# VH-VL binders against Large ribosomal subunit protein eL31 (rpl31e): the designs that were tried, part 33

Target 1, 104 residues: Large ribosomal subunit protein eL31 (rpl31e), of Aeropyrum pernix (q9yd25)
Amino acid sequence: MPSEGTWVYVVNLRRVYWGRRTRRAIRAVRMVREFVRRHTKADEVVIDNELNNYIWSRSREKPPARVKIIVSIREEEPEEGGERIRKAVVRLAGRKLRPGRYKG
Key: E = the ipSAE of ESMFold2; O = the ipSAE of OpenDDE; V2 = 0.75 times the mean of E and O plus 0.25 times the DockQ between their complexes.

## First folded at step 15 (VH-VL; framework fv_ciduvectamig_arm2)

Design t8 (from s5 with heavy chain R101K Y109W; at its last fold request DockQ between E and O 0.49; V2 from the best seeds 0.64)
Fold by ESMFold2, fold request of step 16:
Structure t8 (fold): chain C 104 residues (1-104), chain A 124 residues (1-124), chain B 110 residues (1-110)
Amino acid sequence: as target 1 above (104 residues)
Amino acid sequence: QVQLQQSGPRLVRPSQTLSLTCAISGDSVSSDSAAWSWIRQSPSRGLEWLGRTYYRSKWYNDYAVSVKSRITVNPDTSRNQFTLQLNSVTPEDTALYYCAKHDYDSFGWYFDYWGQGTLVTVSS
Amino acid sequence: QSALTQPASVSGSPGQSITISCTGTSSDVGGWDYVTWYQQHPDKAPKVLLYYVSNRPSGVSSRFSGSKSGNTASLTISGLQAEDQADYHCSSYTYSSTWVFGGGTKLTVL
């Protein structure tokens, strides 16, 4: 996996509807975080507040079935010297952005 | 092509409310792929993003901390426009005010359309 | 004054290269890659010059380039021309889901 880059993904969230209704939005946010961690090998995932708001927008029980995200990857050194960490920052993407690699 | 046309008074007294309107053509204020912002410019502060309104299944607002206690940005879907209201103005609010569109369908994620600008003077 | 720090003014002669800096924090310039440079001529609205640190929109000369290191982004103009005389503004997205701008840099072409 490249050390830097930008990708657009569509994350399928429909499986959250198979679980408890009251936890669906929480599970949807967790699914997005886990999706990003798996696909980018990120040590740290930062989710923009607007993306979080979109997932919660209807209610905690009615998250969207799919969400399009744009993920930027970088490797950073901790404040103290040491092992570099792989960080992903994630925001909501518009519907017309095609999935795929955009930079890196 | 998207066009933004501003209107509103250019003179406001201290403690009053500054109100500006931005009319949109070539797009919808309720587009779920856009956000609609107000940005002002003064010689002392340069450009300053004030806040936005956007629709994502419901309406949301985000505001700069410097004006959060005094600002409201509202959509008007029937007229396809959005407004700025800034309460309790002081002479420090004198600036050239712009409305702008932020496009979520582009990778660049920048302000790609700007209004013509409205110089608002706050003075006694 | 401004959230991002830019020099107030820069000057150069035609044909020279100049660089304008934009310094923020780890929660804006250092935290996101949505750093945008705008060019503004007198009495005009700002126009996008570079986006995502270094990308040029179509129609923008390759004389304009951008980079970022740590919390500082840079705009470099090579082969300076008279029409480059303008104000230059940087912006960045923040971890608070807001946008911040620099104070602006007035470029004078001597």
Scores: ipSAE 0.630, ipTM 0.875, lowest interface PAE 1.5, mean pLDDT 88
Fold by OpenDDE, fold request of step 16:
Structure t8 (fold): chain C 104 residues (1-104), chain A 124 residues (1-124), chain B 110 residues (1-110)
Amino acid sequence: as target 1 above (104 residues)
Amino acid sequence: QVQLQQSGPRLVRPSQTLSLTCAISGDSVSSDSAAWSWIRQSPSRGLEWLGRTYYRSKWYNDYAVSVKSRITVNPDTSRNQFTLQLNSVTPEDTALYYCAKHDYDSFGWYFDYWGQGTLVTVSS
Amino acid sequence: QSALTQPASVSGSPGQSITISCTGTSSDVGGWDYVTWYQQHPDKAPKVLLYYVSNRPSGVSSRFSGSKSGNTASLTISGLQAEDQADYHCSSYTYSSTWVFGGGTKLTVL
């Protein structure tokens, strides 16, 4: 399980093409979200607008077969009290980035 | 080398529309990895991101909540430029306006190229 | 969109090291590493000094360094020079796919 930080992953989205054509993009976004949840154990996963738009860019029926993503992970203690939560923000990764951990 | 050249009126009356243009050289407004933003600067509010436009098989826009209802950022592929329109301006919209570029191919959620800036004054 | 918090001004003598802080919340600088520092001289557009907290673009002096702890990012300028006198702005690409900026810090070289 990755700790706090930034990670680049490649997500295979080909499975979305096995289902209804009209829901492929929605399923692709969901698949990305679930992928991140499984790999990071994040309680909250936020999809960046650009990434979302990229998935939908060729229509709802033609999401990309693969997507490279940047996942930023943060553990936070809510100010209002409560339990610690792990949050992940997912962004579109540039073509030049390789999978792995990136440190600022 | 990427260069951004701004143009547009420097004086706008209240309730009118602020319009600026940013001409791009050395890059394409429809670049698959670039995005084009407008940012303004004032003594009272500092730097403030207003909105962006970018092309990913089709055109997309993102706007700051503070101006979302009044702002339009449009690309012009024929002239390789993009524009800012801010409707119903008030004196609070008086600021130095910048166009800027960022490119996610370089892990670039930062603005690496800026226009020269345009001081726009809203006054009756 | 809330602004990040920077000191209004900082001063130092030539050769000294100074640090400028940038404090946000867990939804911006506090939570993520997409922090950028800009240098702005009078009548000039901002110029990138550091991106992703501590990375220097080509052409930026090694005297500029960055770090982040908790909700605070920091810009350190070592070996202060007269030419460093400028305004410095921090920025963050936020959780909500927007950019926030600090109020800016005026650096005076004494």
Scores: ipSAE 0.739, ipTM 0.917, lowest interface PAE 0.8, mean pLDDT 92
ESMFold2, look of step 15: ipSAE 0.543; ipTM 0.836
ESMFold2 (binder alone), look of step 15: mean pLDDT 89; pTM 0.912
OpenDDE, look of step 15: ipSAE 0.720; ipTM 0.918
ESMFold2, fold request of step 16: ipSAE 0.605, 0.597; ipTM 0.875, 0.867
ESMFold2 (binder alone), fold request of step 16: mean pLDDT 89, 89, 89; pTM 0.911, 0.902, 0.905
OpenDDE, fold request of step 16: ipSAE 0.731, 0.717; ipTM 0.916, 0.915

## First folded at step 16 (VH-VL; framework fv_ciduvectamig_arm2)

Design u1 (from s5 with heavy chain R56Y; at its last look DockQ between E and O 0.60; V2 from the best seeds 0.00; counts 0 for: pae E 2.4 > 2)
Fold by ESMFold2, look of step 16:
Structure u1 (fold): chain C 104 residues (1-104), chain A 124 residues (1-124), chain B 110 residues (1-110)
Amino acid sequence: as target 1 above (104 residues)
Amino acid sequence: QVQLQQSGPRLVRPSQTLSLTCAISGDSVSSDSAAWSWIRQSPSRGLEWLGRTYYYSKWYNDYAVSVKSRITVNPDTSRNQFTLQLNSVTPEDTALYYCARHDYDSFGYYFDYWGQGTLVTVSS
Amino acid sequence: QSALTQPASVSGSPGQSITISCTGTSSDVGGWDYVTWYQQHPDKAPKVLLYYVSNRPSGVSSRFSGSKSGNTASLTISGLQAEDQADYHCSSYTYSSTWVFGGGTKLTVL
């Protein structure tokens, strides 16, 4: 996996509907975060407000079954102490973007 | 092509409300593929993003911290427009005001279409 | 004060190269890849030159290039032409889902 770059993914959130109904949107956001950690090996994941708003847009009980995201990966040094970290920042992708690595 | 046409008064007195309108052609204000912003420009601060409105099943706003307590950005779907309302203005709000668009279908969060600009002066 | 720091002015002769810097923080220029450069001629709205640090929109000359190192982004203009005389603004998306801009740089072509 390259150190830095930008990828478009489609995340299946259907499993959230198999759990408690009142926590589905919360778990949907968590699933996106875990998906990103797993696929990018990120130490820290930042989710943009627009993506969060989209997941909650219908209700906390009716998150979308799938979501398309753009993930940008950076390695950076923290403000105080510690080693370089791999940070992923995530936003909502438009419908026309194809999954895969963005080449410019 | 998308076009943004601005309108509104050029002179506002201190403590009053600044109101501007941006009419959209070539796109819909309720498009879930775009978002609609107000940006102002002054010699002392340069360009300054103020806020936006966008639609995903319902309307959302994001506002700059510097104006968050005074700003409202509202869509008008029937006229295909969006408005800026900035309350309790002072002379520091004197600036050239732009409306602008960004879309979600291309990479980069940048403003691809801008209105013509409206110079608003706040003075007695 | 603008959130991103740019030099107030730069100058160069026709045919030369110049570079304009844009310095922010780890929560904007250093955190996201959404650094944009705009060119603005007098009495006109800004126009996109580069987005996503270094990408050129269709119709923008290859003389314009961009890069980023740490919290500082750079716009380089090669082969300066008289038409390049304008104001140049950088912007970045932030972790707060807002945009910040530099104060602008006036480029004079000597």
Scores: ipSAE 0.501, ipTM 0.846, lowest interface PAE 2.4, mean pLDDT 87
Fold by OpenDDE, look of step 16:
Structure u1 (fold): chain C 104 residues (1-104), chain A 124 residues (1-124), chain B 110 residues (1-110)
Amino acid sequence: as target 1 above (104 residues)
Amino acid sequence: QVQLQQSGPRLVRPSQTLSLTCAISGDSVSSDSAAWSWIRQSPSRGLEWLGRTYYYSKWYNDYAVSVKSRITVNPDTSRNQFTLQLNSVTPEDTALYYCARHDYDSFGYYFDYWGQGTLVTVSS
Amino acid sequence: QSALTQPASVSGSPGQSITISCTGTSSDVGGWDYVTWYQQHPDKAPKVLLYYVSNRPSGVSSRFSGSKSGNTASLTISGLQAEDQADYHCSSYTYSSTWVFGGGTKLTVL
């Protein structure tokens, strides 16, 4: 389980094509979210709008088979003084970015 | 190396449309690894991101809320450039306008190349 | 659209270290990790100093460093030099695929 920091992952989304065509993109986003949740144990996973757009770019029926993402993880204190929350922010990674840990 | 060359009128009357062009060299406006933005700067408002265009199998645009209703950023693949159109301008739109690139292959979501800037004055 | 908050001006003598803060609001939390610092000399376009809070592009002096705590990012310039006199801008990329900037900080080297 990664600590606080930044990682680049490649998420395989091919399984979304086993389902209904009209729901492939939404399932792809969900798959990314779940992937990040599992790998980071984040309490909250935020998908960047650009990443979302990329997943939907070809159509709702044709999401990318794979997506490279940048996952930033930090522990946040709620404004109200509640319990600490582990938050993961997920953004689109460029093609040349290599998977692995990056300095944040 | 990437170069951005801006052009366009420097004087615009109120209620008219501000139009600028940013010519790209060393990269493609339709690159799937880059986004192309317009940013303006004024003493009163500092730097302000206005909008961008980028290509992921199709063209996308994102606009700042402050100008969303008046702004259009258009790519021109034939000339490898992109434009800014800002409608119904007021003196508040007087600013130094920059075009800039965001490279997705870079790890920071920052603007690495900028145009030379164009001072656009909105005045009667 | 909210702007990041920077001090309007800071000053220091040559050789000193100065720090410029950049504070976001709760609405800017979505971009807390993608903080960029730009240096801008008169009649020049902004130049990247730091990206992703603390990363230096090639060619940027090690005198420039960055950190972040909570909603406040900081740019530290050590060994202040006359050439460092410039405007400094912080920015953040948001969840809504937009960018916000601070108001800019004028650094004067005394």
Scores: ipSAE 0.784, ipTM 0.927, lowest interface PAE 0.7, mean pLDDT 92
ESMFold2 (binder alone), look of step 16: mean pLDDT 91; pTM 0.930

Design u2 (from s5 with heavy chain R56Y Y109W; at its last look DockQ between E and O 0.60; V2 from the best seeds 0.67)
Fold by OpenDDE, look of step 16:
Structure u2 (fold): chain C 104 residues (1-104), chain A 124 residues (1-124), chain B 110 residues (1-110)
Amino acid sequence: as target 1 above (104 residues)
Amino acid sequence: QVQLQQSGPRLVRPSQTLSLTCAISGDSVSSDSAAWSWIRQSPSRGLEWLGRTYYYSKWYNDYAVSVKSRITVNPDTSRNQFTLQLNSVTPEDTALYYCARHDYDSFGWYFDYWGQGTLVTVSS
Amino acid sequence: QSALTQPASVSGSPGQSITISCTGTSSDVGGWDYVTWYQQHPDKAPKVLLYYVSNRPSGVSSRFSGSKSGNTASLTISGLQAEDQADYHCSSYTYSSTWVFGGGTKLTVL
């Protein structure tokens, strides 16, 4: 499992097309969220608005078949006795970005 | 190479609309790998991002909360430019206005190319 | 009040090392490594120095380095030169697809 840091992933969303047309975009976002959750073990996954817009850009019925994402992982230490939470922020990656780890 | 050339009036009266244009060369306003922003700078407020336009099969806009109700950023594909419209201006809108590009193909979220800046003064 | 806080000014002598801090007011902004540093000379547009905390674009001197701890990002300029006299701005991209900037720091080379 990746530690704190930033990674670029390609998420295959083709499976969303097996379902209802009207829910494909919603399912696509969910699929991205679950993908990130599984790969990063994040307790919280935040989808950036831009990424969301991209997924919905063609219509709710036509999400992209694949999406390249930037996933940033941080472990937050809550104030005063809280439990550590792993948080992942997911953003849209440019087409030229290669999958892999990026160092901040 | 990418170049941004700004144009527009430098004096606007209160309650009127501030309008600026940013002409793009070396890139396309409808590029799916770039977003086009307006940023202003003043001594009192520093740099302030105002809004952007970008194209993903359709046009999208994001605006800063501070100006959301008054701002419009519009692309013009025919002229390969984008514009800023800020309505109901007040002296607080006096600032140096920049247009800028954010390239998605670059890792990070920064503005790599900037216009030359346009000082816009709001005064009666 | 800026979402990112910078010192108004810093100064140093040639050859010295100085650091400019950029602190986010919330973990949502300051807690992530989305910090960009810009250098701005008078009558010029801002120029990227560092992105994603510590990455240098091509053409940027190795004298510029960046780090982050907690909600505070830092720009360090080593071997301070007269040409480094400028305004320095930190910026961060937000989850709402917006950008925030610090108040800027004026660096004077004595």
Scores: ipSAE 0.803, ipTM 0.933, lowest interface PAE 0.7, mean pLDDT 93
Fold by ESMFold2, look of step 16:
Structure u2 (fold): chain C 104 residues (1-104), chain A 124 residues (1-124), chain B 110 residues (1-110)
Amino acid sequence: as target 1 above (104 residues)
Amino acid sequence: QVQLQQSGPRLVRPSQTLSLTCAISGDSVSSDSAAWSWIRQSPSRGLEWLGRTYYYSKWYNDYAVSVKSRITVNPDTSRNQFTLQLNSVTPEDTALYYCARHDYDSFGWYFDYWGQGTLVTVSS
Amino acid sequence: QSALTQPASVSGSPGQSITISCTGTSSDVGGWDYVTWYQQHPDKAPKVLLYYVSNRPSGVSSRFSGSKSGNTASLTISGLQAEDQADYHCSSYTYSSTWVFGGGTKLTVL
């Protein structure tokens, strides 16, 4: 995935249930971030507040088992004008959006 | 086809609560494919998004910072509608108020259906 | 005072090309690709012209095009026609999961 574009993924979060109950929602957000880094090779991942709220919505101990996300990937120049960075911005996707490439 | 029909008073006194209703046909307020917003328009501020309610496993709200302390947007699933309550209004809240829908199940993230608009005047 | 900056008015003659700018910040226009342009005729609700910076819904003329550079999005109308006389609004999703709008641009077709 070296190019800019927009993709929809389903992220399996069930592994957070293997760890400490009080940390599950925190780990779920981290898992989404790491999933995005791995699949997009992004240098920076920005998670939308709406997506974060959804992961925390039932309780700190009961994050959703799966979450569908939409990821916009682009390369940006940093403020100092150095090497361009690969940035992913992530929001909650509707449940009927099919996984796959949507723009790019 | 989705249609949004607004109702509510057009004159509200300062310090009172502005209450508007948006009735939905062709869709459900509890659909997990849509979110339901209030947007207002005034000559001095143009269009201004106020807040939304939506259902995604449970009900959520998001509100604009400028009105967050005074606004409530609530669904009414039995009547298939949603409401705006804006407390402690001042003449600065005089505007044309719209309800609007946006679609969770497309990658477009825009307001695709709008109500007819309700001009609300706040005067003493 | 709107969150996004648009020119208050623009004008053009039939057949000409015009461009309307929309400038925001790195947390809205620059931070997301959810930039939308709406057309609004007198006494009517806004209607979507472009979404996701440059995408046209079905039924929208290819005379309407959009782009973005940094914190500024642009709507271009080519082959200007009398019915294009309207108000034009840009909007953007924000990092706070909210929307912001420009102040609107009145387009006059001379």
Scores: ipSAE 0.584, ipTM 0.865, lowest interface PAE 1.9, mean pLDDT 88
ESMFold2 (binder alone), look of step 16: mean pLDDT 90; pTM 0.919

Design u3 (from s5 with heavy chain H102Y; at its last look DockQ between E and O 0.52; V2 from the best seeds 0.00; counts 0 for: pae E 2.2 > 2)
Fold by ESMFold2, look of step 16:
Structure u3 (fold): chain C 104 residues (1-104), chain A 124 residues (1-124), chain B 110 residues (1-110)
Amino acid sequence: as target 1 above (104 residues)
Amino acid sequence: QVQLQQSGPRLVRPSQTLSLTCAISGDSVSSDSAAWSWIRQSPSRGLEWLGRTYYRSKWYNDYAVSVKSRITVNPDTSRNQFTLQLNSVTPEDTALYYCARYDYDSFGYYFDYWGQGTLVTVSS
Amino acid sequence: QSALTQPASVSGSPGQSITISCTGTSSDVGGWDYVTWYQQHPDKAPKVLLYYVSNRPSGVSSRFSGSKSGNTASLTISGLQAEDQADYHCSSYTYSSTWVFGGGTKLTVL
């Protein structure tokens, strides 16, 4: 489970095409969020508008089958002095940016 | 190398539309690896990001809240350029205007290329 | 006013270290790691100095360093030199997928 840092991943979204067509883009966004939670153990995931726009770019029924993302992880101080939470912020990566660790 | 060359009038009357053009060489305005922005600078406000245009299967725009009711940024693929239109200008819109690029294919994600700047005065 | 708060001016003597602060909110400086510092000499366009809080582009001196704590980012210039006299601007990406800038800091080298 990684500490703070930045990674580039490719997320396979093909499975969303097995379900209802009208919900594919919604499920694609959820799949990205769940992918990030699994790989980073983040408590909270924030998805940038540019990434969301890309997933919806053709229609709600035709999300991309794969998407490249940049994920930045940080720890944040809770309001009442409880445990710090892990937060992931996620942005669309360009197609030529190589997967891997960038700041860890 | 990427170069951004600006053009447009330097004097605009209040209530009119400020219109600037940024011509691109060494890259394409329709590249899905880049986004194209307008940024202005004034002594009272410093640098201020105004908005961008970018292509991801279709064209998108994002605008700063402060100007979103008055601004349009448009690509022109045939001339490989993009424009700023700022409606209903007042003297508060007097500033040095820059066009700028940022790149999605590198980790950088900062404004790596800037135009030369165009000082626009809004005055009667 | 500017969305991010920077001191209006700072001064230092050659060889000194100085620090410029940039304070935003949990929706920008505190929310994203896309904090960038630009150096701007008179009559020139801004030039990137640091990106992603602390990364230096090729050709930028190691005298320039950056950090962030909470909603405040910092630029530190060590071994101050005459050519460092310039304006310094911070910027941050926001949760609204926009960019915001500080008001700028004029550095005077005495």
Scores: ipSAE 0.532, ipTM 0.838, lowest interface PAE 2.2, mean pLDDT 87
Fold by OpenDDE, look of step 16:
Structure u3 (fold): chain C 104 residues (1-104), chain A 124 residues (1-124), chain B 110 residues (1-110)
Amino acid sequence: as target 1 above (104 residues)
Amino acid sequence: QVQLQQSGPRLVRPSQTLSLTCAISGDSVSSDSAAWSWIRQSPSRGLEWLGRTYYRSKWYNDYAVSVKSRITVNPDTSRNQFTLQLNSVTPEDTALYYCARYDYDSFGYYFDYWGQGTLVTVSS
Amino acid sequence: QSALTQPASVSGSPGQSITISCTGTSSDVGGWDYVTWYQQHPDKAPKVLLYYVSNRPSGVSSRFSGSKSGNTASLTISGLQAEDQADYHCSSYTYSSTWVFGGGTKLTVL
């Protein structure tokens, strides 16, 4: 499991096309969220607006078959005595980026 | 190379609309990887991101909460430029305004090209 | 929209190393990798020095380096030169798909 840092993944979204057309984009976003959750064990997954919009860009019925994402993982300490949570922010990755870890 | 050239009035009266234009060369306003932003700078508030426009099969806009109700960032594909409109301005909107680009295909979410800046003064 | 916290000013002598901090809150993703540093000389637009905390664009001197710990990102300038006198701004892309900036740090080379 990835530690804190940044990773680039390619998420295959083709499965969303097996479902109802009107829900494909929603399912695609969900699929990305679940993908990230599984791979990073994040307690919270935040989808960036640009990534979200990219998924919806063609229509709600035509999400991309695959998307390259960049995932930033952080362990956050709660302000007052709470439990540490792992948060993942998911953004659209540039075409030049290769899958793997990108440590800043 | 990418160049951003700003234009627009430098004096705006209170309650009027601030309007600026950013002409793009070396890139397309409808680039599928670039996004075009407005950022302003003042001594009191420092650098402040205002909003962006970008094309991903269709046009999208994102705005800062602080100006969301008053701001419009519009692309102009015919002239390869984008504009800023800020309505109902007050003296607090006095600032040096920059247009800027980021391209997520080029290393990520930072502004790599900037306009020359336009000082806009809001005064009666 | 809150700004990242930077020291108002720092100073150093030529040849020295100085560090500028940039501290954010959890809401400002201060501890995330999407931290950018800009250098701004008088009457000029900001110029990227570092992105993703520590990556240098082409043309940027190796004297500029970056790091982060917790909610604080740091810009280190080694071998300080007179030309380094400028304002330095940190920036971060937020959870809400916006950008936040620090208040800027004025670097004076003595």
Scores: ipSAE 0.767, ipTM 0.923, lowest interface PAE 0.8, mean pLDDT 92
ESMFold2 (binder alone), look of step 16: mean pLDDT 91; pTM 0.933

